# VH-VL binders against Adventurous-gliding motility protein Z (aglZ), part 8

Target 1, 119 residues: Adventurous-gliding motility protein Z (aglZ), of Myxococcus xanthus (q1d823r4to122)
Amino acid sequence: RVLIVESEHDFALSMATVLKGAGYQTALAETAADAQRELEKRRPDLVVLRAELKDQSGFVLCGNIKKGKWGQNLKVLLLSSESGVDGLAQHRQTPQAADGYLAIPFEMGELAALSHGIV
Below, E stands for the ipSAE of ESMFold2; O stands for the ipSAE of OpenDDE; V2 stands for 0.75 times the mean of E and O plus 0.25 times the DockQ between their complexes.

## First folded at step 1 (VH-VL)

Design t9 (framework fv_trastuzumab)
Fold by ESMFold2-Fast, scan of step 1:
Structure t9 (fold): chain C 119 residues (1-119), chain A 123 residues (1-123), chain B 107 residues (1-107)
Amino acid sequence: as target 1 above (119 residues)
Amino acid sequence: EVQLVESGGGLVQPGGSLRLSCAASGFTFSSYWIHWVRQAPGKGLEWVARIYSSGSSTRYADSVKGRFTISADTSKNTAYLQMNSLRAEDTAVYYCARDSTGWYLDYYGMDVWGQGTLVTVSS
Amino acid sequence: DIQMTQSPSSLSASVGDRVTITCRASQGISSYVAWYQQKPGKAPKLLIYAASTLQSGVPSRFSGSRSGTDFTLTISSLQPEDFATYYCQQYYSYPLTFGQGTKVEIK
């Protein structure tokens, strides 16, 4: 079960299509607030989380997930278009680190491979 | 019994306002996107607006942007469409419809629709 | 905006006929297409989603398929209750868009 948090609807559906093809059930959220609502309904195995959301930083939501009730065994794959590979590598060194990172643009095969590797 | 029920339609003069309601029952309202879709007499379907039922994340068709506001009251399981500066071209039956964002119901189209409420904008 | 072009705009067929309705997207939308049936005076009813997945409770004579940006709704053996207008809809990108509709009249 993967929750995809992404405001660009067509990009979110492209990711969902790849992950469904890989055997995952998917749900979509376009904002951090929507993501938190989905997390309350049912804990996913993985959250694919865009850093650049309109209502809240995905880095902040990642930290909240890791500190909260969901943080135990809930994996996060963080996607960013503004933070390059080096910026994402820095976040990996923090106490609120995600379980995986992808810099946008990326190949959809990388999304499937990393998702499989962390769940 | 899963259902959506619209209300608030009627006859209004150009430039006037109406507020439509979409009352949900028989399902977990907060698990779904709610859409407004309209149909002018004898014409096809046109998507108008969408909200996540928690009250977050709204989108609008360009034809209504700045004039219509979609909202939701999760405590009442009701979505609303506030329609301002109405034009003759807004005359239509307005439907609300749900769309899944849940785990067992992938986003796959609008599976439950209300009966519709008629809005007539005329002098 | 993504344009959905349906053909034909109307057709007349006899009970037992195979009916085919086509919908063409103006750009690639993967399989994110739904089909709806609307009877006079009623709200639309979802028939098919994800281009080819039949909605629960819909008769098996209805089927959907995709070839590139072309989407087809097929009724294998038309029944009297199938008199209706049919709409395709893309849900790949906002704004969501519908085809113009195809009216199916029984001869």
Scores: ipSAE 0.047, ipTM 0.716, lowest interface PAE 7.1, mean pLDDT 86

## First folded at step 2 (VH-VL)

Design c12b (from c12 with heavy chain T59Y, light chain S31D; framework fv_tocilizumab; at its last look DockQ between E and O 0.72; V2 from the best seeds 0.00; counts 0 for: pae E 7.1 > 2)
Fold by OpenDDE, look of step 2:
Structure c12b (fold): chain C 119 residues (1-119), chain A 125 residues (1-125), chain B 107 residues (1-107)
Amino acid sequence: as target 1 above (119 residues)
Amino acid sequence: QVQLQESGPGLVRPSQTLSLTCTVSGYSISSGYYWSWVRQPPGRGLEWIGYISYSGSTYYNPSLKSRVTMLRDTSKNQFSLRLSSVTAADTAVYYCARDTSPLDYLLGKYYFDYWGQGSLVTVSS
Amino acid sequence: DIQMTQSPSSLSASVGDRVTITCRASQDISDYLNWYQQKPGKAPKLLIYAASSLQSGVPSRFSGSGSGTDFTFTISSLQPEDIATYYCQQYYSYPYTFGQGTKVEIK
């Protein structure tokens, strides 16, 4: 199961479509708050997490996930349009690094491929 | 060196719109970072108003969202704050500030690194 | 919104004294907390980020600690130039919020 945390509704749906086509079950969260609630209810295998959220930085949420009760067992694919390739590369070197990174814009095939590599 | 400077009228009448502009030098506002406004009523603490990002996206403090508009002019390397329907409660020193980029945030460095000198705006009849 | 409560609101101490300021968040904010120094008539200046990281160029007498809801800012040896109001600021979630400030004076 994949939790997609994305504020852009249409983009979230597009990603969900791709991931469902790749064999994943998907859930959507529009905000970090929604994501947190969903995580508490049903633990996903992968969180596809937009860095740019409405109510909180996805980087903060990623950090909280990695520091939380799930630890490294909950996989995170971090998406960002503002960090750039260098930013994501540097974040990868931090203790709260995501399990994968994808710069926006990306090809939907990359999302599916990267997800399969993570979970 | 990065420098920010606020400009605009220091006096605004009640119910009117407060308008301030922040002129940035030494760095292009379209190159990165979030460009924020923070205000401080006389003798009081600091209140974050919102930001306009390097890409033009905005986020406002919900407490002020209905009255706040932030714009940018990349050709002039400026970003602006408009606060409508002002009251005496809006009297404050208004600061523009640079909010660190996602890159800096990723490194655990998420803060306001450069500030303007501040501009006092008084709301009075 | 996350509420940040500082204590004390003001304090007066002698040169060389150890000064401690606390900041409490209304909810867990991990270590997403900054400390600023604001001198009269000036904009705030960053001293500590990520709760305990000293900003480059800031004297080592300044330090921060804490995580979760309780944070501490310390001046190990108060200097005359440290007269200012100090603010904590959370960046855990929007909107960013500041403590009400602690005014530090010299006796």
Scores: ipSAE 0.294, ipTM 0.815, lowest interface PAE 2.1, mean pLDDT 91
Fold by ESMFold2, look of step 2:
Structure c12b (fold): chain C 119 residues (1-119), chain A 125 residues (1-125), chain B 107 residues (1-107)
Amino acid sequence: as target 1 above (119 residues)
Amino acid sequence: QVQLQESGPGLVRPSQTLSLTCTVSGYSISSGYYWSWVRQPPGRGLEWIGYISYSGSTYYNPSLKSRVTMLRDTSKNQFSLRLSSVTAADTAVYYCARDTSPLDYLLGKYYFDYWGQGSLVTVSS
Amino acid sequence: DIQMTQSPSSLSASVGDRVTITCRASQDISDYLNWYQQKPGKAPKLLIYAASSLQSGVPSRFSGSGSGTDFTFTISSLQPEDIATYYCQQYYSYPYTFGQGTKVEIK
């Protein structure tokens, strides 16, 4: 099961379609608050998480996930349009690092491949 | 050495637009970080106004959102604040500040590391 | 918006005293909390980030603790140069918000 956290609805649906085609069940959240509500209800196998959310930075949410707020070893694939390759490489070095990173724009095949490799 | 310096008029009439510019030296505003404005009414606390990012994305505090615009001029290494339709309640010291969110945020250090000296703007009715 | 309330709004203490300031968030903000010092006529200065981490170059008499909704800032032995207003600030969610401040004076 994959929880997709993305404020841009059409982009979130596109990612959901690709991951459903790859055999995953998906849930959507458009805000960090909605994502936290979903995490409290049922643990996903992977969170596909946009850094640029409207109510909370996705990096903050990733940190809470990796600190174990909703259980240990919850996997995160972090997406960003603003952090660039250098910023994502630096985040990879932290204790709060995600399990994978994609810089926007990316090809949807990359999403499927990285999600498979993480899960 | 990174330095931030506010500039703009110290007096603005009600209903007009408050405009301030922050000039940055020692770092290119398009190379990283978020670039914020924070204000402090006389004798009172601090209020975050919003940011413009190194890539030009903006976020404005909802309490002010309808009246706020932020722009940047990368050729002058400046970012600016415009606050429209001001009232006496907008009298404050205005600070520009560098927000470490894009980089030091990734390293767990989420704060304003460099501030301007502040510019008092009085809205006189 | 997450509201941050500080207590007390002001205090007076003698040089050498232990000073304690509290900050309460209107919701759980984990440890995403900073403490700033603002001396008269100057911009704020970061002292503590992530609730308890001391910024480089800040004297060890300053400390912070807490998580969730309740946070504490401590000056273990007040010095004359510590006369200032102290602010907590959350960065858990937008918009970032500050406490109303605590003014610290020397008796």
Scores: ipSAE 0.040, ipTM 0.727, lowest interface PAE 7.1, mean pLDDT 87
ESMFold2 (binder alone), look of step 2: mean pLDDT 92; pTM 0.939

Design t2b (from t2 with heavy chain I34M K102T, light chain V33L T94R; framework fv_trastuzumab; at its last look DockQ between E and O 0.09; V2 from the best seeds 0.00; counts 0 for: pae E 11.6 > 2, placed apart)
Fold by OpenDDE, look of step 2:
Structure t2b (fold): chain C 119 residues (1-119), chain A 123 residues (1-123), chain B 107 residues (1-107)
Amino acid sequence: as target 1 above (119 residues)
Amino acid sequence: EVQLVESGGGLVQPGGSLRLSCAASGFTFSSYYMHWVRQAPGKGLEWVARIYPSGGYTRYADSVKGRFTISADTSKNTAYLQMNSLRAEDTAVYYCARVGYTSGWYPGYFDYWGQGTLVTVSS
Amino acid sequence: DIQMTQSPSSLSASVGDRVTITCRASQSISSYLAWYQQKPGKAPKLLIYAASSLQSGVPSRFSGSRSGTDFTLTISSLQPEDFATYYCQQSYSRPYTFGQGTKVEIK
């Protein structure tokens, strides 16, 4: 099960389509708040998390997830624009690092492959 | 009107270098990924490289990595392809093409192409 | 790399004919498939994107469809200006790869 946290609706749906085609069940959240609610309701295996969210930084949310009750059992794939690659690099060096990082834009095959590598 | 105009092609010996240019107009250059795609004479199409002009983010086909460098000058709305250590198999018409960035992922569709410029690598 | 196997390599048809060109991907590419038309001495022209979406300005006689990893370009009624070479292209993964092309010739 994959939770996709992405505010761009069409992008989120496109990712969901690709991941469903790869055998995953998917759920969508548009904001960090939505993501938190979803995480309390159901435990996904992977959170595909956009760094650029309107209500909270995905970097911060990733940290909270990793420090939370799920710990390392909940995998996170953090997405960020290419202009934010430095942020990804820095976040990767923290104790609350994601399990994978992907720069936007990316080819969907890369999303599928990376997701498979993580879960 | 969207226009892409390649230039810089010509005859070069193996091991030589050549620099191609792609002059873009009719759209916001910095909002699109620019690509080079080549076509050997009488053959199919091969993706070569891409760049996002505003950030300089590049990707290359394995066949040209280490030899080719894609770049862009946003002040001139021009993309470039520096080709070094040219080989006979690099002989092709080189097209520049744009790919739109719409909603966070890379769609990878080439909606506009230049007329192409011929590069011939021969002794 | 993802291979795109295009068929046929060439075909002969008459004006008014229904023409079908097929492209098979070596693996799933979802709907990340485009079709291009190329005439001699000219650059390719985008016809279809996302497997079945018609590019703006392209005649409605062109259509695309998907069945798993099989993709089809259809020209419902071939026109004189449609004699050309057609290519499929996947954008699911880098490197982007093209089919080998289908030359549509006049019968």
Scores: ipSAE 0.715, ipTM 0.906, lowest interface PAE 0.6, mean pLDDT 94
Fold by ESMFold2, look of step 2:
Structure t2b (fold): chain C 119 residues (1-119), chain A 123 residues (1-123), chain B 107 residues (1-107)
Amino acid sequence: as target 1 above (119 residues)
Amino acid sequence: EVQLVESGGGLVQPGGSLRLSCAASGFTFSSYYMHWVRQAPGKGLEWVARIYPSGGYTRYADSVKGRFTISADTSKNTAYLQMNSLRAEDTAVYYCARVGYTSGWYPGYFDYWGQGTLVTVSS
Amino acid sequence: DIQMTQSPSSLSASVGDRVTITCRASQSISSYLAWYQQKPGKAPKLLIYAASSLQSGVPSRFSGSRSGTDFTLTISSLQPEDFATYYCQQSYSRPYTFGQGTKVEIK
């Protein structure tokens, strides 16, 4: 089970298609608020989380996940187009670091491989 | 410079145990997935296990599950492979390797390897 | 598991030759393919990542390419230090798997 948190619908569907092909069930959320509702309904094995969300930074949501708000050991793969490689490296050095990072753009095989390695 | 130094290899009897160490330097150890890859004498490379040091997220090859345990001590910049119930087919040079993960890019490419430590399992 | 099949298993070549080694994946792996060089008694050394990107410090005579599930490592002008065994490795899906190796020897 993967929860994909991404505001761009076509990009979210592309990621969902790749992960479904890899054997995961997927759920989508376009905002941090929607993601929190989904987390309260059902805990996923992995959250694929966009940093650039409409309502709240994905970095903030990642922090809440890693603090254990929805349980311990919930895995997060954090994506960003605006933070770039350097910004993601900086976030990785914080106490609220995600389990994995991908800078946009990436190939969809990278998503599948990294998600599998994290779970 | 990035360095990885394995130690702890040696000769053991079948059913015995060894603990391998991989001392890391020259990079932020807690930020990289660390892997063990082995090579039987005269043969090719086989992936064994990996860990993300900060979170303790581990994975194992089917051939070693239940017998080997990978761990890490971020305060010592060291990864470990505890090898129990050793078999003759575990005889190999064991390498530790780092994946270039700092950018979240190119997962699974081993950009630095240690020199390897030989494990021989025989009577 | 994704099988990586290298060919040839060995080859003999002279200094200055153009050498081509191929690696075939048992399924699509996108560009998640690396090439390594290994000399006797030494650890593997990364040459090419992402199918065609040259690792820092690797001579430009090495190149990689992809056509579907077929990947090629090319050495444009073989040097004395290039006699070694070469391995491909996929990182698309776990377990990460290696080709069986191609030994490049002096003719």
Scores: ipSAE 0.008, ipTM 0.563, lowest interface PAE 11.6, mean pLDDT 85
ESMFold2 (binder alone), look of step 2: mean pLDDT 90; pTM 0.922

## First folded at step 4 (VH-VL)

Design ca1 (from c12 with light chain S30D; framework fv_tocilizumab)
Fold by ESMFold2-Fast, scan of step 4:
Structure ca1 (fold): chain C 119 residues (1-119), chain A 125 residues (1-125), chain B 107 residues (1-107)
Amino acid sequence: as target 1 above (119 residues)
Amino acid sequence: QVQLQESGPGLVRPSQTLSLTCTVSGYSISSGYYWSWVRQPPGRGLEWIGYISYSGSTTYNPSLKSRVTMLRDTSKNQFSLRLSSVTAADTAVYYCARDTSPLDYLLGKYYFDYWGQGSLVTVSS
Amino acid sequence: DIQMTQSPSSLSASVGDRVTITCRASQDIDSYLNWYQQKPGKAPKLLIYAASSLQSGVPSRFSGSGSGTDFTFTISSLQPEDIATYYCQQYYSYPYTFGQGTKVEIK
């Protein structure tokens, strides 16, 4: 099961379509607050998390998830349009690191391949 | 050294649009960081209005979102604040500030590390 | 929105005194808290970031501690130039919010 946290509806739907095609069950959340509610409702295997959310940085939410009760048991794939490859590589070296990273724009095949490698 | 300087009318009439510009020197606004506006009513505390990123994306305080627009002019190295439908409650010193992105902050970068000197805007007829 | 409450609202102390200001968040903000100094007629200046990290160029007499909901800012030996209002600020979530400020005066 994969929770997709993304405020841009068409992009979220495209990611959900690709992941469903790869055999995953998906749920969508538009905000960090919605994502927190979905996590409490049913723990996914992977969170695909947009860094640029309207209510909270996805980098902060990623750290909260990794420090929280799910810890390393919940995988995070972090997507960013503002952070380039170098910025994401630097985040990978922090205690709040995600399990995978994709810089936007990316090919949908990369999302599927990286998700498979993480879960 | 990085410097920020506010400019714009110091007196705005009720129901008009408050317009301020922040001129940045010593750093290109399109090269990085988030660029914020923060205001302070006389004798009161600080209120974050919002930011515009180096790429032009914006995030606004929800309490002001319907009235706020931020734009950037990369050729002049400026970013601006427009606040519509002003009332006396919008009377404040307005500061522009360099705001580190959440990622940069997590990487040990500093937050609101450079501020303009502030521009008093009075909303009065 | 996350509410930030400072205590006290004002204080008076003598040069050389240890000054302590507290800041309380309405929910857990981990260590996503900054402290600013604002001298009369000036813009705020960042002193402490990430709850406890001293900004470059800031005197070592300033320090911060805490995590979660309760935070403390300390001036180990108050100097005349420290007369200012001090603000805490959370950057855990949007909108960023500030405490109401603590005015520090010399006796």
Scores: ipSAE 0.589, ipTM 0.869, lowest interface PAE 2.1, mean pLDDT 90

Design ca11 (from c12 with heavy chain K109E; framework fv_tocilizumab; at its last look DockQ between E and O 0.58; V2 from the best seeds 0.00; counts 0 for: pae E 6.5 > 2)
Fold by ESMFold2-Fast, scan of step 4:
Structure ca11 (fold): chain C 119 residues (1-119), chain A 125 residues (1-125), chain B 107 residues (1-107)
Amino acid sequence: as target 1 above (119 residues)
Amino acid sequence: QVQLQESGPGLVRPSQTLSLTCTVSGYSISSGYYWSWVRQPPGRGLEWIGYISYSGSTTYNPSLKSRVTMLRDTSKNQFSLRLSSVTAADTAVYYCARDTSPLDYLLGEYYFDYWGQGSLVTVSS
Amino acid sequence: DIQMTQSPSSLSASVGDRVTITCRASQDISSYLNWYQQKPGKAPKLLIYAASSLQSGVPSRFSGSGSGTDFTFTISSLQPEDIATYYCQQYYSYPYTFGQGTKVEIK
């Protein structure tokens, strides 16, 4: 099960379509608040998380996930349009590192490949 | 070292647009960080207005969002605040501030580490 | 919006006293809370970040603790130069919000 946290509706649907095609069950959350409700309702195997959300930094949510707020070993694939490849590479070196990273824009095939490698 | 300095008119008429500029020295605003505006009405507490990121993306306090615009001028190393349709309730000291080191930004640990001295803007007829 | 409530609104204490200020969030903000000191006519100054981390250059008499909804800021031995208004601030969600402030005065 994969929870996709992304404010841009068309982009979220594109990601969901690719992941469903790869055999995953998907849920969508438009805000960090919605994502937290989904995490409390049914813990996913992977969170595909946009760093730039309207209501909360995705880096704050990622940190909270990795600190174990919703249980241990919850996997995160972090997406960012703002941080670029260099910023995401730096995040990978921290104690709060995500399990995978994609700089926006990326090819949808990369999303499927990384998700497979993480779960 | 890093320094921030506000500038702009200290008196604005009701219904006009309040315009302030923050000049940053010692760090390029396009290299990282969020760049914020925070205001404080005389004798009251602090209110966050919003930020503009090093890449130009903005997030505004929803209570002010319809009236706020933030822009950056990377050639002058400045970022600015425009607040439209002002009333007496907008009278405040306006501070610009730097939000977070590059590493702490990525860790989701946000704090205002450098502040301008503040600029009092009075809205009066 | 997340509401931040400080207690007390003001206090008077003697030099050398232990001063404690409390901050309460209207919802769980984990440890995403800062404390600032503001002296009359000056910009706020960061003292504590991430609920309990002391900012570089800030005297060790200042400390913070707490997580979730209840947070405490302490001055272990009040000095004359500590006379100021202290503000908590959450950065868990947008918009960032501040407490109403606690004014600390000398008796």
Scores: ipSAE 0.699, ipTM 0.887, lowest interface PAE 1.4, mean pLDDT 90
Fold by OpenDDE, look of step 5:
Structure ca11 (fold): chain C 119 residues (1-119), chain A 125 residues (1-125), chain B 107 residues (1-107)
Amino acid sequence: as target 1 above (119 residues)
Amino acid sequence: QVQLQESGPGLVRPSQTLSLTCTVSGYSISSGYYWSWVRQPPGRGLEWIGYISYSGSTTYNPSLKSRVTMLRDTSKNQFSLRLSSVTAADTAVYYCARDTSPLDYLLGEYYFDYWGQGSLVTVSS
Amino acid sequence: DIQMTQSPSSLSASVGDRVTITCRASQDISSYLNWYQQKPGKAPKLLIYAASSLQSGVPSRFSGSGSGTDFTFTISSLQPEDIATYYCQQYYSYPYTFGQGTKVEIK
């Protein structure tokens, strides 16, 4: 079970299509608020999380997830278009690091492969 | 040293568009950071209007989103605020500010570390 | 939007006094809170970020604490140059929101 948190609707659908094709069940959240609501309803195995959200930084949300009741049991894959490869690598060194990172743009095959490596 | 300076007309008539420009020196606005507008009505508190990032993406306060447009001119190292359909409620000192370093962004920390001196804009007929 | 409520709205204290200002968020904002100092006719100045981290160059008499919904800003020994209005600001979610401010004066 994968929760995709992404404000860009078409991009979210594209990722969902790829992940479904890879055998995952997917749910979509447009905002951090939606994501939090979804997390309370059902716990996913993986959160594919865009850093650039319209209502909250995905980095803040990632930190809250890692510090939260789920701890390290809930996997997070962070996506970012503004941080770049180097920025995401730097984030990996923080205490609230995600379990995987992808810089946007990326090939959809990378998303599937990385997801498989995480969960 | 990073410096920000607001410029634009200090008087705007109701229903017109407020336009301000922030000129940044000491740092290229396309190299990093987020660049915000914050306003303060006379004798009142602070209201965040929104920001434009170093990449050009924008995020606006929902209460003003329908009326706000932020642009940037990287060649002049400037970013601007346009607020349409102004009323007396839009009378305020408008500040431009630098927000969120790249490292702070990654760490989920955000603050305004450099500010312009502010520009008073009065909405009056 | 997240509402930030400061207390008190104003206070007057003597030089050398310990000054405490509180800020309450309408919801849990973890430690995503900043404190600013604004002197008359000037732009706000960042003093504390991430609830308790002192900004570079800021005197050590300024400090911040708290997490969740309740936060405290402290001036351990009030100085004449500290006359200003102080604001808390959350960055847990957009839009960023400020407290209404606390005006600090000297007796």
Scores: ipSAE 0.141, ipTM 0.779, lowest interface PAE 2.9, mean pLDDT 92
Fold by ESMFold2, look of step 5:
Structure ca11 (fold): chain C 119 residues (1-119), chain A 125 residues (1-125), chain B 107 residues (1-107)
Amino acid sequence: as target 1 above (119 residues)
Amino acid sequence: QVQLQESGPGLVRPSQTLSLTCTVSGYSISSGYYWSWVRQPPGRGLEWIGYISYSGSTTYNPSLKSRVTMLRDTSKNQFSLRLSSVTAADTAVYYCARDTSPLDYLLGEYYFDYWGQGSLVTVSS
Amino acid sequence: DIQMTQSPSSLSASVGDRVTITCRASQDISSYLNWYQQKPGKAPKLLIYAASSLQSGVPSRFSGSGSGTDFTFTISSLQPEDIATYYCQQYYSYPYTFGQGTKVEIK
């Protein structure tokens, strides 16, 4: 099961379609608040998380996940359109690093492959 | 090294538009970070107004969103604030500041690391 | 919006005194809290980030602690140059919000 946290609805649906085709069940959240409600209800295997959310930075949410707020070893794939590959590489070297990173734009095959490698 | 400086009229009449410009030196506003405006009414606390990102996207404080526009001029390395329909409640010192959220990747910590000196804008008839 | 409440609103203390300022958030903000100093006539200056991490170049007499909803800021030995207003600020969610400030005076 994959929780997709992305405010752009059509992009979120595109990612959900790719992951469903790869055999995952998906849920969508458009805000960090919605994502937190979903995390409190049930634990996904992977959170696909957009950094550029309107109510809370996705980097802050990633930090809360990695500190174990919703359980240990919850996997995160961080996506960003504003941070670029170099910015994401810097985040990878922090104690709150995600399990994987994709700079937008990316190929949907990359999403599927990286999600498989993380899970 | 990085420096921010506010400029603009110090006096604005009620119902008009307040306009301020922040000039940045020592870092290109199109290279990274978020560029914020924060205000402080005389003798009172601080209020975050919003940011414009290095790519031009904006997020505004919901309390002001209907009246706020932020723009940038990358050729002059400047970003600007426009606040419409001002009243006396908008009298404040206005600061521009570099916002390390969400581009600060060290430990995921976010704060305003560089501030302008502030510009007092008085709304008075 | 997350409300940030500081206490006290003002205080007066002697040089060398230990002073403590508290900040309470209206919800759990983990450790996503900063402390700023604003001297009269100047822009705010970051002192503490992540509730307890001292910014580079800030004197070691300043410290912060706390997590969740309750945070403290301490000046271990008040100096004359510490006359200022101190603000806490959360960065857990937008909009970023500040406490109302604590004015510190020497007397």
Scores: ipSAE 0.077, ipTM 0.737, lowest interface PAE 6.5, mean pLDDT 87
ESMFold2 (binder alone), look of step 5: mean pLDDT 92; pTM 0.934

